# VH-VL binders against q869s5r1519to1633, part 19

Target 1, 115 residues: q869s5r1519to1633
Amino acid sequence: YILVAEDNDINIKVVVRQLEKLGYTAIVGINGLKALEIIGSFPICLILLDCQMPQMDGFTCSTILRQIEPTGQRIPIIAMTANDSKDRCFEVGMDDYLSKPVRVDRLQKTLSDWI

## First folded at step 4 (VH-VL)

Design s49 (framework fv_recibokibart)
Fold by ESMFold2-Fast, scan of step 4:
Parts: C-alpha cells; structure tokens; sequence
Structure s49 (fold): chain C 115 residues (1-115), chain A 120 residues (1-120), chain B 108 residues (1-108)
C-alpha cells in the first residue's frame, strides 16, 4: 500500500512502525531499483522515497517513474531527506518532503494531504 | 502509571541457564519494543537486544547471539530474556527498558534490574 | 560497531561548579539518535537528554546537551548535590546499539 524506499535499517524501522501505528500497510524497497520493481508488482498508493540510496538513488528513481507513468495515474512521491535538498526533490517530480529522521506527527499530516 | 517490574535475583552455576522476566503495566504492551541491557559490577551498560512484543521478532547484539533468547507472553504483558551456558562474566544486573516509538528512539522507562550471579 | 568514548572517566567537582561531560563516537551519529542517561548507585538508568539536546520530562534547565557528528557534550551549569551520579551517552543510529563507558561525577 505505501512503499518505503530506504536503505538504512534504523530509518526503515522508524517509518514502518509509524505507518503501522497510523493504520497503513508498508512495503519496503532497499534501493531505487527494488522500489521500481515493487511499484510494478503491488498496488502502491504513495511512495516515501529516500533521496540517497545505493544502486539507484531516489532522484534517479523519481525521474524514471515520472517518465514512464501514464498521464492521470500519478502516484504521490514524498521525499525523505537529511536536510538540504528540498528544491532538487521537486525538480525531479517529487510532490513533498519529510526531514529525516521522520516524525510521526509530520508523517500523519503529510499522508492526510496526499491520500 | 507505566511500570516495568522484573523478577528477583538469581544465583546460578556455570553452564546453567537463567530466564529473567519483565512485567509491563500502564500501557498497551504490544505497542512498544522492549530492550534488554547488561551491567556487570562496577561497569557500564551493554545492549543485549530487542523484541517486538506484537510480532515476537527479535534482534540481538552479536556478542550474545547463540546464547540469548528473547520471548514475550502478551496475555500477561511480560517479556523474557533467557541467557544460556552461563559463565562467571555473565554476573551482572540485567535491565529491561521500553523503547519510545516516536522519534527520537530512546528508552523512556526501565525495570528495576535483576541481579544474576554466576559462581561455582 | 560504533564505539562511544566518554571523557573524563571520573570528574571530581564541588556543588556550584560547572560540569562538562564529553561523548565521542567512532563514526558519525545523527544527533536525533544520541541520548544521555543518569544512573545513581543501586538504581536503574533514567533518561536525561534525548536527541542530543532535548531535556526529558522533569529534568532541570541547568542541564543542556549539544553536539553533532562525532562529538557530543552534556553540560551542567551549576552543580547541585543531587546531580552527582554516573552519566552514560547512548547511540541509536546503528545496530548494535551502544553506550559509552560512563562518566562518574563525584564530589571533590
């Protein structure tokens, strides 16, 4: 349901537990390539996307997804970023951002804005 | 309101096993991870591992891997840590601690500690 | 494994003095995952500062935490008798979770 693209195991634990507490089902992709694979295989309604990952980073992943998605079938992509990369996230088609480490109150608000 | 109450002191011989309990009250037991830490006499704290009380999933410090088993019983809101093949250097106070689930992740409540003495 | 090294191991001061306790990590730790606990003899540790700089509930404002990257500091502006205890830093930035060896704050 909600895709979490993140390679750090603490950050995965944080966001997955918060999503579950808020009543969502999370599926994890540990890099951009796995994220794209999951999107093709599961009914994803929103993506939480780490900007920096091995193999394929979040910026590249977002660029590819936006280029291949059909008109009118846009999945919200919410960036998860350390601090200073908000402008770049929007430039590659991400819709919003959350600062890492993710806080449950900010996550809940963001999900309510996009779901 | 939140309390973690641990079982009483234990004296064991080398090679035995010990199982320490930690009974939680004042909150929904399955909503918070439980951690265990070791403190040898006159020494600092050492993390042993964590358990998710909802799933039973565990993660252990590699130093204790193969000798530690963490379990829980949700019907009585109790977490357990069993340490096997005890050695003299396992003599320590063992603490359970609750992990606050909202970031930042920290240990907000601790049990009173259980002294385990291993001697021959 | 991230090793946390606290210094000094023992700090001998008098009430009214300023205390500065250091915690150095062998690798960078996000400040959100660096915490401090106070422990008195015969007692369990108690959360004192979380996320490097936030005081836990009930902790007096004479305590402050700071730092980022590999270097973190706990400062007590004016020591009170009840502040003499052992302080441990802890990281939750990577597994295994680790604590520093502790700084014992004792009366001179």
Amino acid sequence: as target 1 above (115 residues)
Amino acid sequence: QVQLVQSGAEVKKPGASVKVSCKASGYTFTDYYMHWAKQAPGQGLEWIGEINPRSGGTKYNQKFQGRVTMTRDTSISTAYMELSRLRSDDTAVYYCAREEWELPYYFDYWGQGTLVTVSS
Amino acid sequence: QIVLTQSPGTLSLSPGERATLSCRASQSVDSSYLHWYQQKPGQAPRLWIYGASSRATGIPDRFSGSGSGTDFTLTISRLEPEDFATYYCQQYGSYPLTFGQGTKLEIK
Scores: ipSAE 0.378, ipTM 0.804, lowest interface PAE 3.1, mean pLDDT 88

Design s50 (framework fv_recibokibart)
Fold by ESMFold2-Fast, scan of step 4:
Structure s50 (fold): chain C 115 residues (1-115), chain A 120 residues (1-120), chain B 108 residues (1-108)
Amino acid sequence: as target 1 above (115 residues)
Amino acid sequence: QVQLVQSGAEVKKPGASVKVSCKASGYTFTDYYMHWAKQAPGQGLEWIGEINPKSGYTNYNQKFQGRVTMTRDTSISTAYMELSRLRSDDTAVYYCAREEWELPYYFDYWGQGTLVTVSS
Amino acid sequence: QIVLTQSPGTLSLSPGERATLSCRASQSVDSSYLHWYQQKPGQAPRLWIYGASSRATGIPDRFSGSGSGTDFTLTISRLEPEDFATYYCQQYGSYPLTFGQGTKLEIK
């Protein structure tokens, strides 16, 4: 499973459709709290994480995940962001980033780098 | 070579239903969402809804919810929009349009339009 | 729903002049989801500009789009006779999808 943590219906549609076209199975968490719950319940191999979400944003979600994950089980986290700042994403343990709206060619390249 | 060809004009009485077709050719029908839009005489465009031809999933504008049904037949690459309980203010040209998705979403091809007239 | 308001409703100009068409959104729209369509009488709309600023295939470079947030503009630097038509802006940033009411560009 690839986890898509995103609250916007159109952004969810974009990413999920692209993942399915590329042959991946997506599961959606509509905020950081749901994302953490899904990670505990499903075998997630990579996380696409929106930086701005209600209840728990992506930066907070990434920070919590990195603190609680077992030492041998680091899941790649790829930020989805409308801004181009890289420093904060890496500070909270994210591994890469994609600009929104996500393009299928960029998504495919990013997935090949981390899966 | 991509074409969307819609069914011909229809005249209906109030309370009837109308079913407009949109036949796609020149591409893989199930790979692209199909949208429907309404344009009343002398007015602008209004989005009615969308269908995923692969799954049959639909999403409708709440203004039309309860009166509109979108379907498709993958064996003939045709999408349908049925509007029920017709009123005079449903008189309009109805368009189908294909959604491009590999770039930011937009409508890259449109059908020629179907005029539906609702008259006593 | 996001309301798109286009101004002016009608713009009367002569070939050779510059046209500036405005589209204002009631709330912020990501520029990637703001598009423009051209429609001539009796015809279906045709994609003209997508993602606020990208010309669709075959659209001449006298057309340009710009804007972000709530304010978007379509500019025609030097009008040709074939440019007189109605132009609609459209947002795909939020459901329900919406169009502006259109700006009719007519010969003076």
Scores: ipSAE 0.452, ipTM 0.821, lowest interface PAE 2.6, mean pLDDT 88

Design s51 (framework fv_recibokibart)
Fold by ESMFold2-Fast, scan of step 4:
Structure s51 (fold): chain C 115 residues (1-115), chain A 120 residues (1-120), chain B 108 residues (1-108)
Amino acid sequence: as target 1 above (115 residues)
Amino acid sequence: QVQLVQSGAEVKKPGASVKVSCKASGYTFTDYYMHWAKQAPGQGLEWIGEIHPRSGTTNYNQKFQGRVTMTRDTSISTAYMELSRLRSDDTAVYYCAREEWELPYYFDYWGQGTLVTVSS
Amino acid sequence: QIVLTQSPGTLSLSPGERATLSCRASQSVDSSYLHWYQQKPGQAPRLWIYGASSRATGIPDRFSGSGSGTDFTLTISRLEPEDFATYYCQQYGSYPLTFGQGTKLEIK
């Protein structure tokens, strides 16, 4: 499963459709709290995480996930963000980034790097 | 060659329902979202909603929710839009349009339009 | 809902002149999701410019699109007789998808 943590309906449609085209199964969390719930309930192999979400943003979500992860059990977290925010994503333990709107060729390359 | 061919003009009474068809050819029907738009006489375009032909998943403009239903028949590559409880302000040309999805997301092919007239 | 306001509503020009059509969004729209369509009377709309600045296949280079944020422009550098039509901008940045009210290019 790939977790898509994103609150915007268009961005959800874009990423989920691209993941399905590439042969992956997506699960959507509409905010950071839902994302953390899903991670505990499903075998997630990679997280696509919007940096800006209501209630718990992606930066906070990433920080919490990295704090509670057992040593050696690291799930790749790929930020979905505007170009200007990429440096902050690495500071909170995200592994890579994708610029919005996500393009299928860039998504495919990123997934091949981390899965 | 991609083509979208819509059903012919309809005249309906207030309170009736109308079902417009859009037959696709020249591409894999199930791979592309199909959208529907309304254009009242002398007016601009208004988005009604979308359907994914593979899954049947729909998303409607809230202005039309409760009155619009979008369906498809994959065996004949045809999409349908049904509008119920027709009113005089539903008189319009209705268009189907295919969404190109490999970015950017836009409507690359349109049907010829179907005129629906609602009159007593 | 994002409202797209096009101006002018009607633009009367002669062949050979330059046309500038504006589309203003009530909220910021990613330029990748801003598109222009051309429609002639009795015909379906046709994709003209996508992603604010990319010409669709077969569209002459006298047409150009530009803009970002809330302000977008379609420019026709030298009008040909076949260019007189109504042009609509459209956003795909948020639901519901919306169109501008259109700018009608008419012969003077």
Scores: ipSAE 0.210, ipTM 0.754, lowest interface PAE 4.4, mean pLDDT 86

Design s52 (framework fv_recibokibart)
Fold by ESMFold2-Fast, scan of step 4:
Structure s52 (fold): chain C 115 residues (1-115), chain A 120 residues (1-120), chain B 108 residues (1-108)
Amino acid sequence: as target 1 above (115 residues)
Amino acid sequence: QVQLVQSGAEVKKPGASVKVSCKASGYTFTDYYMHWAKQAPGQGLEWIGEINPNKGNTNYNQKFQGRVTMTRDTSISTAYMELSRLRSDDTAVYYCAREEWELPYYFDYWGQGTLVTVSS
Amino acid sequence: QIVLTQSPGTLSLSPGERATLSCRASQSVDSSYLHWYQQKPGQAPRLWIYGASSRATGIPDRFSGSGSGTDFTLTISRLEPEDFATYYCQQYGSYPLTFGQGTKLEIK
């Protein structure tokens, strides 16, 4: 499963459809809290994480996940963000980033780097 | 080459249902979402909803929720929109339109339209 | 829902003149999800400009689109007789998808 943590329904549709066209199964968390719940319940191999979400944003979600994950079970976290926030993404333990709107060629390249 | 061909005009009484078809050709039908839009006489366009022809899942504009049903038949590359409990203000041309899925999302091909007239 | 307001509602011009059509959104729309369609009487709409500024296949270079945020513009640098039609903007940034009410370009 690839976890898509994103609150905007159009952005969800875009990313999920691109993942499915590339042969992946997506599961959606509409905020950081839902994302953390899903990670504990499903075999997630990679997380696509929107940095700006209500209730718990992506930066907080990434920080919590990195604090609680067991040694040797590091799931790649790929930020979905505007260019102005990418430095902060790495600071909170995210592994890579994709600029919104997500392009299928960039998504495929990024997935090949981390899966 | 890509074509969307819709069924012919219909005249219905208030309270009836109408089912409009949209037959696709020239591409892989299941690879592209299909949308439906309404255009009342002399008015602009109004989005009704969408269907994923692969999975069959739908998303409707709340204004039509409960009266509209979208389906498809992949064996004949045809999408359907059924509107029930027709009222006089449902008189309109109904269009199907194909959604290009590569970012950005837009309607690249449209059917010719189907005029539905609701009158007593 | 995002409301798209087009202005003017009707624009009366002569061939050879410049046309500027406005589309304003009630809230910000990513320019990648703002599109323009042309419609002539008795015909289906046709994709004209996508992603605020990209011309669809076959659309003459006298047409250009611009804008971001809440303010978008379709410009026709030198009107030809075949350009007189109704133009609709459309947003795909949020459900429900919405269209502007249209700007009718009519010959003076």
Scores: ipSAE 0.440, ipTM 0.807, lowest interface PAE 2.5, mean pLDDT 88

Design s53 (framework fv_recibokibart)
Fold by ESMFold2-Fast, scan of step 4:
Structure s53 (fold): chain C 115 residues (1-115), chain A 120 residues (1-120), chain B 108 residues (1-108)
Amino acid sequence: as target 1 above (115 residues)
Amino acid sequence: QVQLVQSGAEVKKPGASVKVSCKASGYTFTDYYMHWAKQAPGQGLEWIGEINPRSGGTNYNQKFQGRVTMTRDTSISTAYMELSRLRSDDTAVYYCAREEWELPYYFDYWGQGTLVTVSS
Amino acid sequence: QIVLTQSPGTLSLSPGERATLSCRASQSVDSSYLHWYQQKPGQAPRLWIYDASSRATGIPDRFSGSGSGTDFTLTISRLEPEDFATYYCQQYGSYPLTFGQGTKLEIK
C-alpha cells in the first residue's frame, strides 16, 4: 500500500487516481493522526504526506513516525507541498518532495526512486 | 475521435423524474471521470456532480444531493444522470463532460446537451 | 464554496480591439485548478485555457490566460469575429466545483 496523507478532497482524488493508473494501491489518511493509525494497521511501503493538515500536520506526523519506527523498517516519506519548504521537510525525516498539485510524470519518477 | 452523445430533449411535469444519457466513444470509457452540469435558460453553468465509471463511485454538489443519481453502464460506455422530484427551476440544458486523467483538472470534451423542460 | 465573479458581465467591442476578461475567486485557487471555457449560443462549452495560462489544442495564440491566487484574467490581443462568445472561468480546487457567471463578449 501507498499511504496518502492529505485533507483536500481534490488533491486526494488526483493523487489516488494517478497512483492507481501507475499500478499502485492507495489508502488515504485525512490528517496526521489518521495516517499514524493506518501505518499501524496496513503494510505501508511508502507515504505521500501533505505538510499542512488539520489536527496533526505532516511535519509533526513525520517526526513521530521516525521516532517510533522499528530498527531496519524505514518507510520512505515523500512530502507534498504547495510552498518551497523542502529544507524543513528533510529536517523532520522526509526523504523527498512533490509540489502540489501532483503531476503524473513527477509522481512516477519519485516512486521509481524510492520503491 | 472522442465523442459524447446525449439523449434527446424531454418535457416533464413537476414531481416527475428525468434520466439523461451520455454515450461515450473514441476512448477507454473507464479511464476518465464523467461530470454533469446544468445551464438554466440565459444563465451560466452549474456543476451537478461526477462519477468514476470504473468504480461507480459518485460525488454530488450538495444543492442536488438527495435528488440526483449518477450511474453508468460500462458494457455500452454510457453514463446516466437521473434527477427526481422535478421543479420548474430544473428547466435547463444538462451537459455531460469528460475529465482528463493525466492532468485531471479540466473538462476536455462535452456532450451536445439535453434540454429538459419542466412545466405544468 | 468558492464563488467565482466575472467582470464585466457584458463586454461590447469591435473586431481588432483588445479584450480583457476578469475572474475573481472568493478564496485563493491554485492556478493549476483554474480553467476557461468558451460557449457560443446553442453550443456546448469548449475548453479554451487550462491551468490558468495553457491554451487548449487548436486555440489561437491571440488568447492568453494569466493570474494566481484570487485574480485571473483572459486576454484576447486582437479580436476576430469568431471570438464573440460567452467565456466562463471554472475552479477545480475545492468541492463543489464552480463556474463564474460568464462574460458575454459582443460586437459593439
Scores: ipSAE 0.115, ipTM 0.739, lowest interface PAE 4.8, mean pLDDT 87

Design s54 (framework fv_recibokibart)
Fold by ESMFold2-Fast, scan of step 4:
Structure s54 (fold): chain C 115 residues (1-115), chain A 120 residues (1-120), chain B 108 residues (1-108)
Amino acid sequence: as target 1 above (115 residues)
Amino acid sequence: QVQLVQSGAEVKKPGASVKVSCKASGYTFTDYYMHWAKQAPGQGLEWIGEINPYSGKTNYNQKFQGRVTMTRDTSISTAYMELSRLRSDDTAVYYCAREEWELPYYFDYWGQGTLVTVSS
Amino acid sequence: QIVLTQSPGTLSLSPGERATLSCRASQSVDSSYLHWYQQKPGQAPRLWIYGASSRATGIPDRFSGSGSGTDFTLTISRLEPEDFATYYCQQYGSYPLTFGQGTKLEIK
């Protein structure tokens, strides 16, 4: 499963449709708290994480995940963010980024790099 | 060559229902969302809703929720919009439009429009 | 919902002149989700500019789009007779999808 942590319904539609067209199965968490719950319940191989979400933003979510994950079991976290937020994403343990709105060619390239 | 061809004009009485069709050709029907928009005489465009032709899932503008139903028939590459309990202010040209999705997101092809007149 | 306000409502100009059409959003819209359509009387709308600044296929280079946030502009550098039409901006940034009320470009 690929986890899509995103609260905006248009962005969810974009990313989920693109993932399905590329042959992946997506599961959606509408905020950071739901994302953390899903990670504990499903075999997630990669996370697409919106940096700005209600209740728990992506920066906080990434920080918590990196603190609680077992040594040697690092799940790739790919930020979905405005271009200007790139530097902060790496600071909190995210591995890569995609600009919103996500484009299918960039998504495919990123998935090939981390899966 | 992509084409969207809509059904012909309709005249209905208040309280009736109308079902407009939009037949797609020149592409894989199930790969593109289909949208519907309303344009009252002399006015601008108003979004009614969308349908995913692959899954049949729909999303409607709250203004039309409860009166609009969107469906499709994949065997004939045709989308439908049914509007019930018609009122005089439903008099309008109704358009179907295809959504381009790989680069977010715009209506690249439009049907020619269907005039629906609601009068007593 | 996001309200798009276009100005002016009607713009009367002569061929050869420059036209500037404004579209203002009630809240910020990612420019990738802001589009312009041209509509002539009795015809369906036609995609003109997508993603605020990209010309659709076949659209002459005298047309340009710009803007970000809440303020977007469609510019026609040198009007030709076939350019007189109504232009609508549209946002796809949030549901419900919305259009501006249109700017009618008419011959003076």
Scores: ipSAE 0.333, ipTM 0.792, lowest interface PAE 3.3, mean pLDDT 87

Design s55 (framework fv_recibokibart)
Fold by ESMFold2-Fast, scan of step 4:
Order: C-alpha cells, then sequence, then structure tokens
Structure s55 (fold): chain C 115 residues (1-115), chain A 120 residues (1-120), chain B 108 residues (1-108)
C-alpha cells in the first residue's frame, strides 16, 4: 500500500487517481493521527504526506513516526507541499518532496526512486 | 472519437428505483473519472457524484447519499447510476460526463442525457 | 458547500452587442477550478471555458473568461446568433461540486 495522508478532498483525488493509473494501491488518512493508525494496521511501503493537516499536521506526524520506528524499518516519507521549500520537511525526517498540485510524471519518478 | 451514450428514457412510480447507463467509446475507459449530474425541468445542473472506473471508488453529493449507487463494468466500458426510493422531484434529465484526468478537472464530454419521469 | 450565483438570470440582447455574464462564489475558488459550460435547449452541456480563462477546443475568440477569488466573468465581445444559449459556471475547488443557476442569453 501507499499511504496518502491529506485532508483536502480534491488533493486526495488527484494523488489517488495518479497512483491507481501507475498501478499502485492507495490508502488514505485524512490527518496525521489517522495516518499513524493506518501505518500500524496495513503494510505501508511508502507515505505521501501533506505537511499541513488538521489535528496532527504532517511535520508532527513525521516526527512521531521516525521516533517510534524500529531500527532498520524506515518507510520512505515523501512530503506534499504547496511550494518548493523543503527545509522543514527534511528536518523532521521526510525523505523527498512533491509540489502541489502533484504532477503524474514527477510522482512516477519519485516513486521509482524510493520503491 | 470520444462518445458517451446513455440509456433511454424511463417512467417510474414513486418508491421505485431506476438504473441509468452510460457507455463510453473512443478512449481508455478506466483512465477517466465519470460524473453524474441532474437537471430538473426548467432548472440548472446539480452534481450527484463520481466514480473511478479503475477501482470503482465513489464519492456522492451528501444530498443523494443513501439513495444513489454508482457502479461500472469495465468489460463493456459502461458506467451506471442507480437512484432508489424515487419521488416526483427526482423527475429530471440525468447526464453522465467524463472528467479530464489532468488538472484542471473539467467535464470535457457529456452523454446526451436520460429523461427519468416519476409519476403515479 | 460553495454556492455560485449567476447574474443576470436572463440577458436579452441583439446580435452584434457585447454580453457580460457574472458568476459570484460564496467562498473563494481557485480560478484553475472555475469552468463555464454552454447549454442549448434539448442538448447536453458543452465545455466552453475552463480554468476561468482558457477557451475549450473550437470555441471562438470572441469568448473570454476572467476573474479570481469570488468574482468571475464570461464576456462575449460581439454576439452571433449561435451564441444565444444558457451559460453555467461550475466550481471544482471543493466537494460537493456545484454549478450556478445559469444565465439565459436570449434574442431581444
Amino acid sequence: as target 1 above (115 residues)
Amino acid sequence: QVQLVQSGAEVKKPGASVKVSCKASGYTFTDYYMHWAKQAPGQGLEWIGEISPYRGGTNYNQKFQGRVTMTRDTSISTAYMELSRLRSDDTAVYYCAREEWELPYYFDYWGQGTLVTVSS
Amino acid sequence: QIVLTQSPGTLSLSPGERATLSCRASQSVDSSYLHWYQQKPGQAPRLWIYGASSRATGIPDRFSGSGSGTDFTLTISRLEPEDFATYYCQQYGSYPLTFGQGTKLEIK
């Protein structure tokens, strides 16, 4: 599964449809708390994580995940951001970034780099 | 060329269900979301919902939630919209429309419409 | 839900005149997700302008769209007989997707 952590319905649709077209199965968490719950319940191979979400944002979610991950079980976390700035994302343990709105060619390349 | 062809007009009694079909041709059916919209006589358009032909995932307007079901059959490139517990105010032309798969999301092709009349 | 209000409801003009159709949103809509459709009686709607300002394939250059935020406009610089129809704006910025109630452009 690829986990899509995103609260905006249109952004969810964009990314999920692109993942499906590329042959991947997506599972959606609408906030950081739900994303952490899904990670514990499903075999997630990569996380696409919106940096700005209600309840628990992506930065907090990434920080918690990196703290609780067993040694050697690092899941790639790819930030989804409204700009090209990536400084904060890397500081909290995210591995890469995609600018919103997500383009299918950039998504495909990013997925091939990490899975 | 892209074409969406809908099933013919239906006359139903209150409380019945109706299932409208939309057959797609001229493109890869699973690559494009399909939407459904309602247009009551003399009125404007109202969005009912959408379906992903690839996985079958749906999203419905809350106004129709609980009464509408959208499905598809990829082997015949056909999308379906079923509306249950029909009432007189469900009398309308129902359209299917294809969504451009890249941003911005707009409805680039529409079916010809299916008139559903609900009368006692 | 985002409500789109179109004005006027009916616009009566003669061929050769300029038409200006308004669409106002109850909340801000990203212009990339604001579209216009033309519909003639007994026919399905047809995509006319997408992303607030881009003409769909085959649409004459006398049609232009503009606007951002909550205020959007469709302009026809010089009406031709075939332009008389109902025009609907539509937003795809938020679920549920919504249409305006339409502006009927009719011959005077």
Scores: ipSAE 0.041, ipTM 0.686, lowest interface PAE 5.8, mean pLDDT 86

Design s56 (framework fv_recibokibart)
Fold by ESMFold2-Fast, scan of step 4:
Formats: sequence, C-alpha cells, structure tokens
Structure s56 (fold): chain C 115 residues (1-115), chain A 120 residues (1-120), chain B 108 residues (1-108)
Amino acid sequence: as target 1 above (115 residues)
Amino acid sequence: QVQLVQSGAEVKKPGASVKVSCKASGYTFTDYYMHWAKQAPGQGLEWIGEINPNSGYTRYNQKFQGRVTMTRDTSISTAYMELSRLRSDDTAVYYCAREEWELPYYFDYWGQGTLVTVSS
Amino acid sequence: QIVLTQSPGTLSLSPGERATLSCRASQSVDSSYLHWYQQKPGQAPRLWIYGASSRATGIPDRFSGSGSGTDFTLTISRLEPEDFATYYCQQYGSYPLTFGQGTKLEIK
C-alpha cells in the first residue's frame, strides 16, 4: 500500500487516480493523526505526505514517524508541497518531495527512485 | 471519436423533477469522471457536481445539494442528472462534460446541452 | 468558494487587433488548475487553454495563456473573424469548481 496523507479533496483525487493508473493501491489519511493510525494497521511501503494538514501537519507527522520507527525499517516519506518548503521537509526526515499538483510522470519517477 | 450525446429539451412546471441523460461513446465510460454544469439564458456556467462512473460516488455543489441526484448506468455508458423541486431560475441549458485526469484536471469533451424550461 | 472575475465583460475589437482577456481569482489558484473555454452562441463550451498556458489540441498559436497566483490572462495576438465568442476561465483547484462570468469578444 501507498499511504496518501492529504486533506484537500482535489489533491487526494489527483494522487489516488495516478497511483491506481500506475498499478499501486492507495490508502488515504486525511490528517497526520489518521496517517499514523493507518501506518500501524496496514503494510505501507511508501508515504506521500502533505506538509500542511489540520490537527497534525506533515512536518509533525514525519517527525513522530522517524522517532518511533524500528531501526532498519525506514519507510520512504515523500513530501507533497505547494511552496518552497523543500529544505524543511528534509530537516524533519522526509526523503524527497513532489510539487502540487502532482503530475503522473513526476510521481512515477519518484516512486521508481524509492520502491 | 469521443462523443457525449444528451437527451432532448424538456418543459416542466415548478415543483416537478427533470432527469437529463448523457450517453458516452468512443472511450471506456468507467475511466473518466462526468460533470454537470448549468447555464441560465444569457448567463455564464455554473458547476453542479461530478460522478465517478466506476464507483458511483458523487460530489455536489452545495447550492444544488438536496435537489440534485447524479447516477449512471455502466451497461449503456449513460450518466444521468436529476433535478427536483424545480424553480423558475432552474431554466437553463444543462451540459455534461468529461473530465481528463492524467494531466491537471479539465473538461475535454462536452455534450451538446439540454434546454430545461421551467414555467408556470 | 473561489470567485473568478473576468474583465472586461465585453470587448469590442476588429479583426487583426490584439485581444487581452483577464481572469482574477479571489484566492490563489495553482496555474495547473486554471483553464479557458471558448463558447459560441448555441454551442457547448470547448476547451481552449488548460493549465493556464497549454493550448488544447487544434487551437491556433495566436492564442496564448499566462499567469499565476490570482491573475491570469488569455491573449489573442491577431484576431480572426472566427475568434469572436465568449471566453470563460475555470478553476479546478478547490471545490466547488467555479467559472468566471465570461468575456464576450464582439466585432466592432
């Protein structure tokens, strides 16, 4: 499963349809808290993480994930960002980034780099 | 080769319901969302809502929520929009439109439009 | 909801002239989700420019789109008689999806 942590309905629609087109199964968490619940319940191989979400934003979510994950079991976290927040994404343990709106060719390349 | 063909013009009284159809051909019907838009005489376009023909899930503009129902029949590649409790300001041409999704989303093909007249 | 305001409402020009049509959004719209449609009387709208600047298939190169954030422009470098129509901008960045009120391009 690929986890899509995103609160905007259109961004969810874009990314989920692109993932399904590429042959992946997506699970959606509409905020950081839901994302953390899903990670504990499903075999997630990669996380696409919106940096700005209600209740728990992507930066906080990424920080918590990196603190609690077992040694040697690092799940790639790919930031989804609308602005120049790339440097901050790496500071909180995200591995890469995609600009919103996500394009299928960029998504495919990014997924090939990490899975 | 892609074509969307809508049902013919309708005249309705206030309080009635109207159901407009949009028959798709030339592509895999379940792969593309279908949208509906309203255009009152001499006015611009207004988005009514969308349907995923594969799942049947719908999203409506709050302005029409409670009066609009979108459905589809995958066996005949046809989408439907039903508008209930018609008012005089529902008089308009109604369009169906297909959503292209692999690039950032837009409406690449449109039906010819269906004129619905609501008069007392 | 995002309100799109088009200006001018009506633009009266002659063939051969340059037309500039404006679309302003009440809040920022990613340019990838801003599109333009052309509509002639009695016809359905037709996709013209998508993602603020990409011409749809078959659209002449005299048409160009530009802009980002809240301000978007459709430019026709040298009007042909067939270009006189109503042009609508549309955003797909936020629900509900919205259209501008249209700019009617008419012959002087």
Scores: ipSAE 0.312, ipTM 0.785, lowest interface PAE 3.5, mean pLDDT 87

Design s57 (framework fv_recibokibart)
Fold by ESMFold2-Fast, scan of step 4:
Structure s57 (fold): chain C 115 residues (1-115), chain A 120 residues (1-120), chain B 108 residues (1-108)
Amino acid sequence: as target 1 above (115 residues)
Amino acid sequence: QVQLVQSGAEVKKPGASVKVSCKASGYTFTDYYMHWAKQAPGQGLEWIGEINPRSGGTNYNQKFQGRVTMTRDTSISTAYMELSRLRSDDTAVYYCAREEWELPYYFDYWGQGTLVTVSS
Amino acid sequence: QIVLTQSPGTLSLSPGERATLSCRASQSVDSSYLHWYQQKPGQAPRLWIYGASSRATGIPDRFSGSGSGTDFTLTISRLEPEDFATYYCQQYGRYPLTFGQGTKLEIK
């Protein structure tokens, strides 16, 4: 499964549609707390993580995930962000980033790099 | 090449239902979302909802929820919008419009419009 | 819902003049999701500008769009007779999708 952590319903529609077209199965968490619950319940191979969400943002979510993940089980985390926030993404253990709105060609390239 | 052709004008009495069709040609019907919009006489545009022709999944504007039903028939590349329990303020031109599949999502092709008149 | 307010409601100008049409959103809209449509009486709307600033295919370069956040503008640098029409802005950032009420550009 690819986990999409995103609270905006348009962005969810877009990313899920693109993932399905590329042959992937998506599961959606509407905030960082739901994302962490899903990771514990489903075999997630990659996370697409919105940096700004209510309740628990992507930076906090990434920090927690990196602290609790088992040794040798590093799930790629790809940030979805507006601009120059990419330096912050790497600080909290995210592996790559995609600019919002997500383009299908960039998403396909990024997925091929990490899975 | 790409065309959206809608069904003809309808005159209905209050309380009736109307079903408007939108036949697509010139592209792969299931690859693009289809939207419906309302334009009352002399007024602006109002979004009614959308349908994913591949899955049949729909999302409606709350103002029309409970009275609108969107469907499609993939064998004839046709989308439908049915509006029930018609009122006089449903008198309008109804448009179908195709959503561009790639960012930055916009309505690139529109049907010619279907005039629905609700009168006693 | 995001309310789009267009101003002025009617803009009366002569061919050769510059037109500036405003669209203001009640909350921030990513510019990638702000579009403009032109509609003439008895016709369907036609895509004109997408993503706040990109001209649709076949649209003359006298048309330009700009803006971000809550404030968006459509500018026509030198009006031609065929430009007199109603222009609608539209947002795709949040459901329900919404249109502005329109600015009618009419000959003075």
Scores: ipSAE 0.082, ipTM 0.723, lowest interface PAE 5.2, mean pLDDT 87

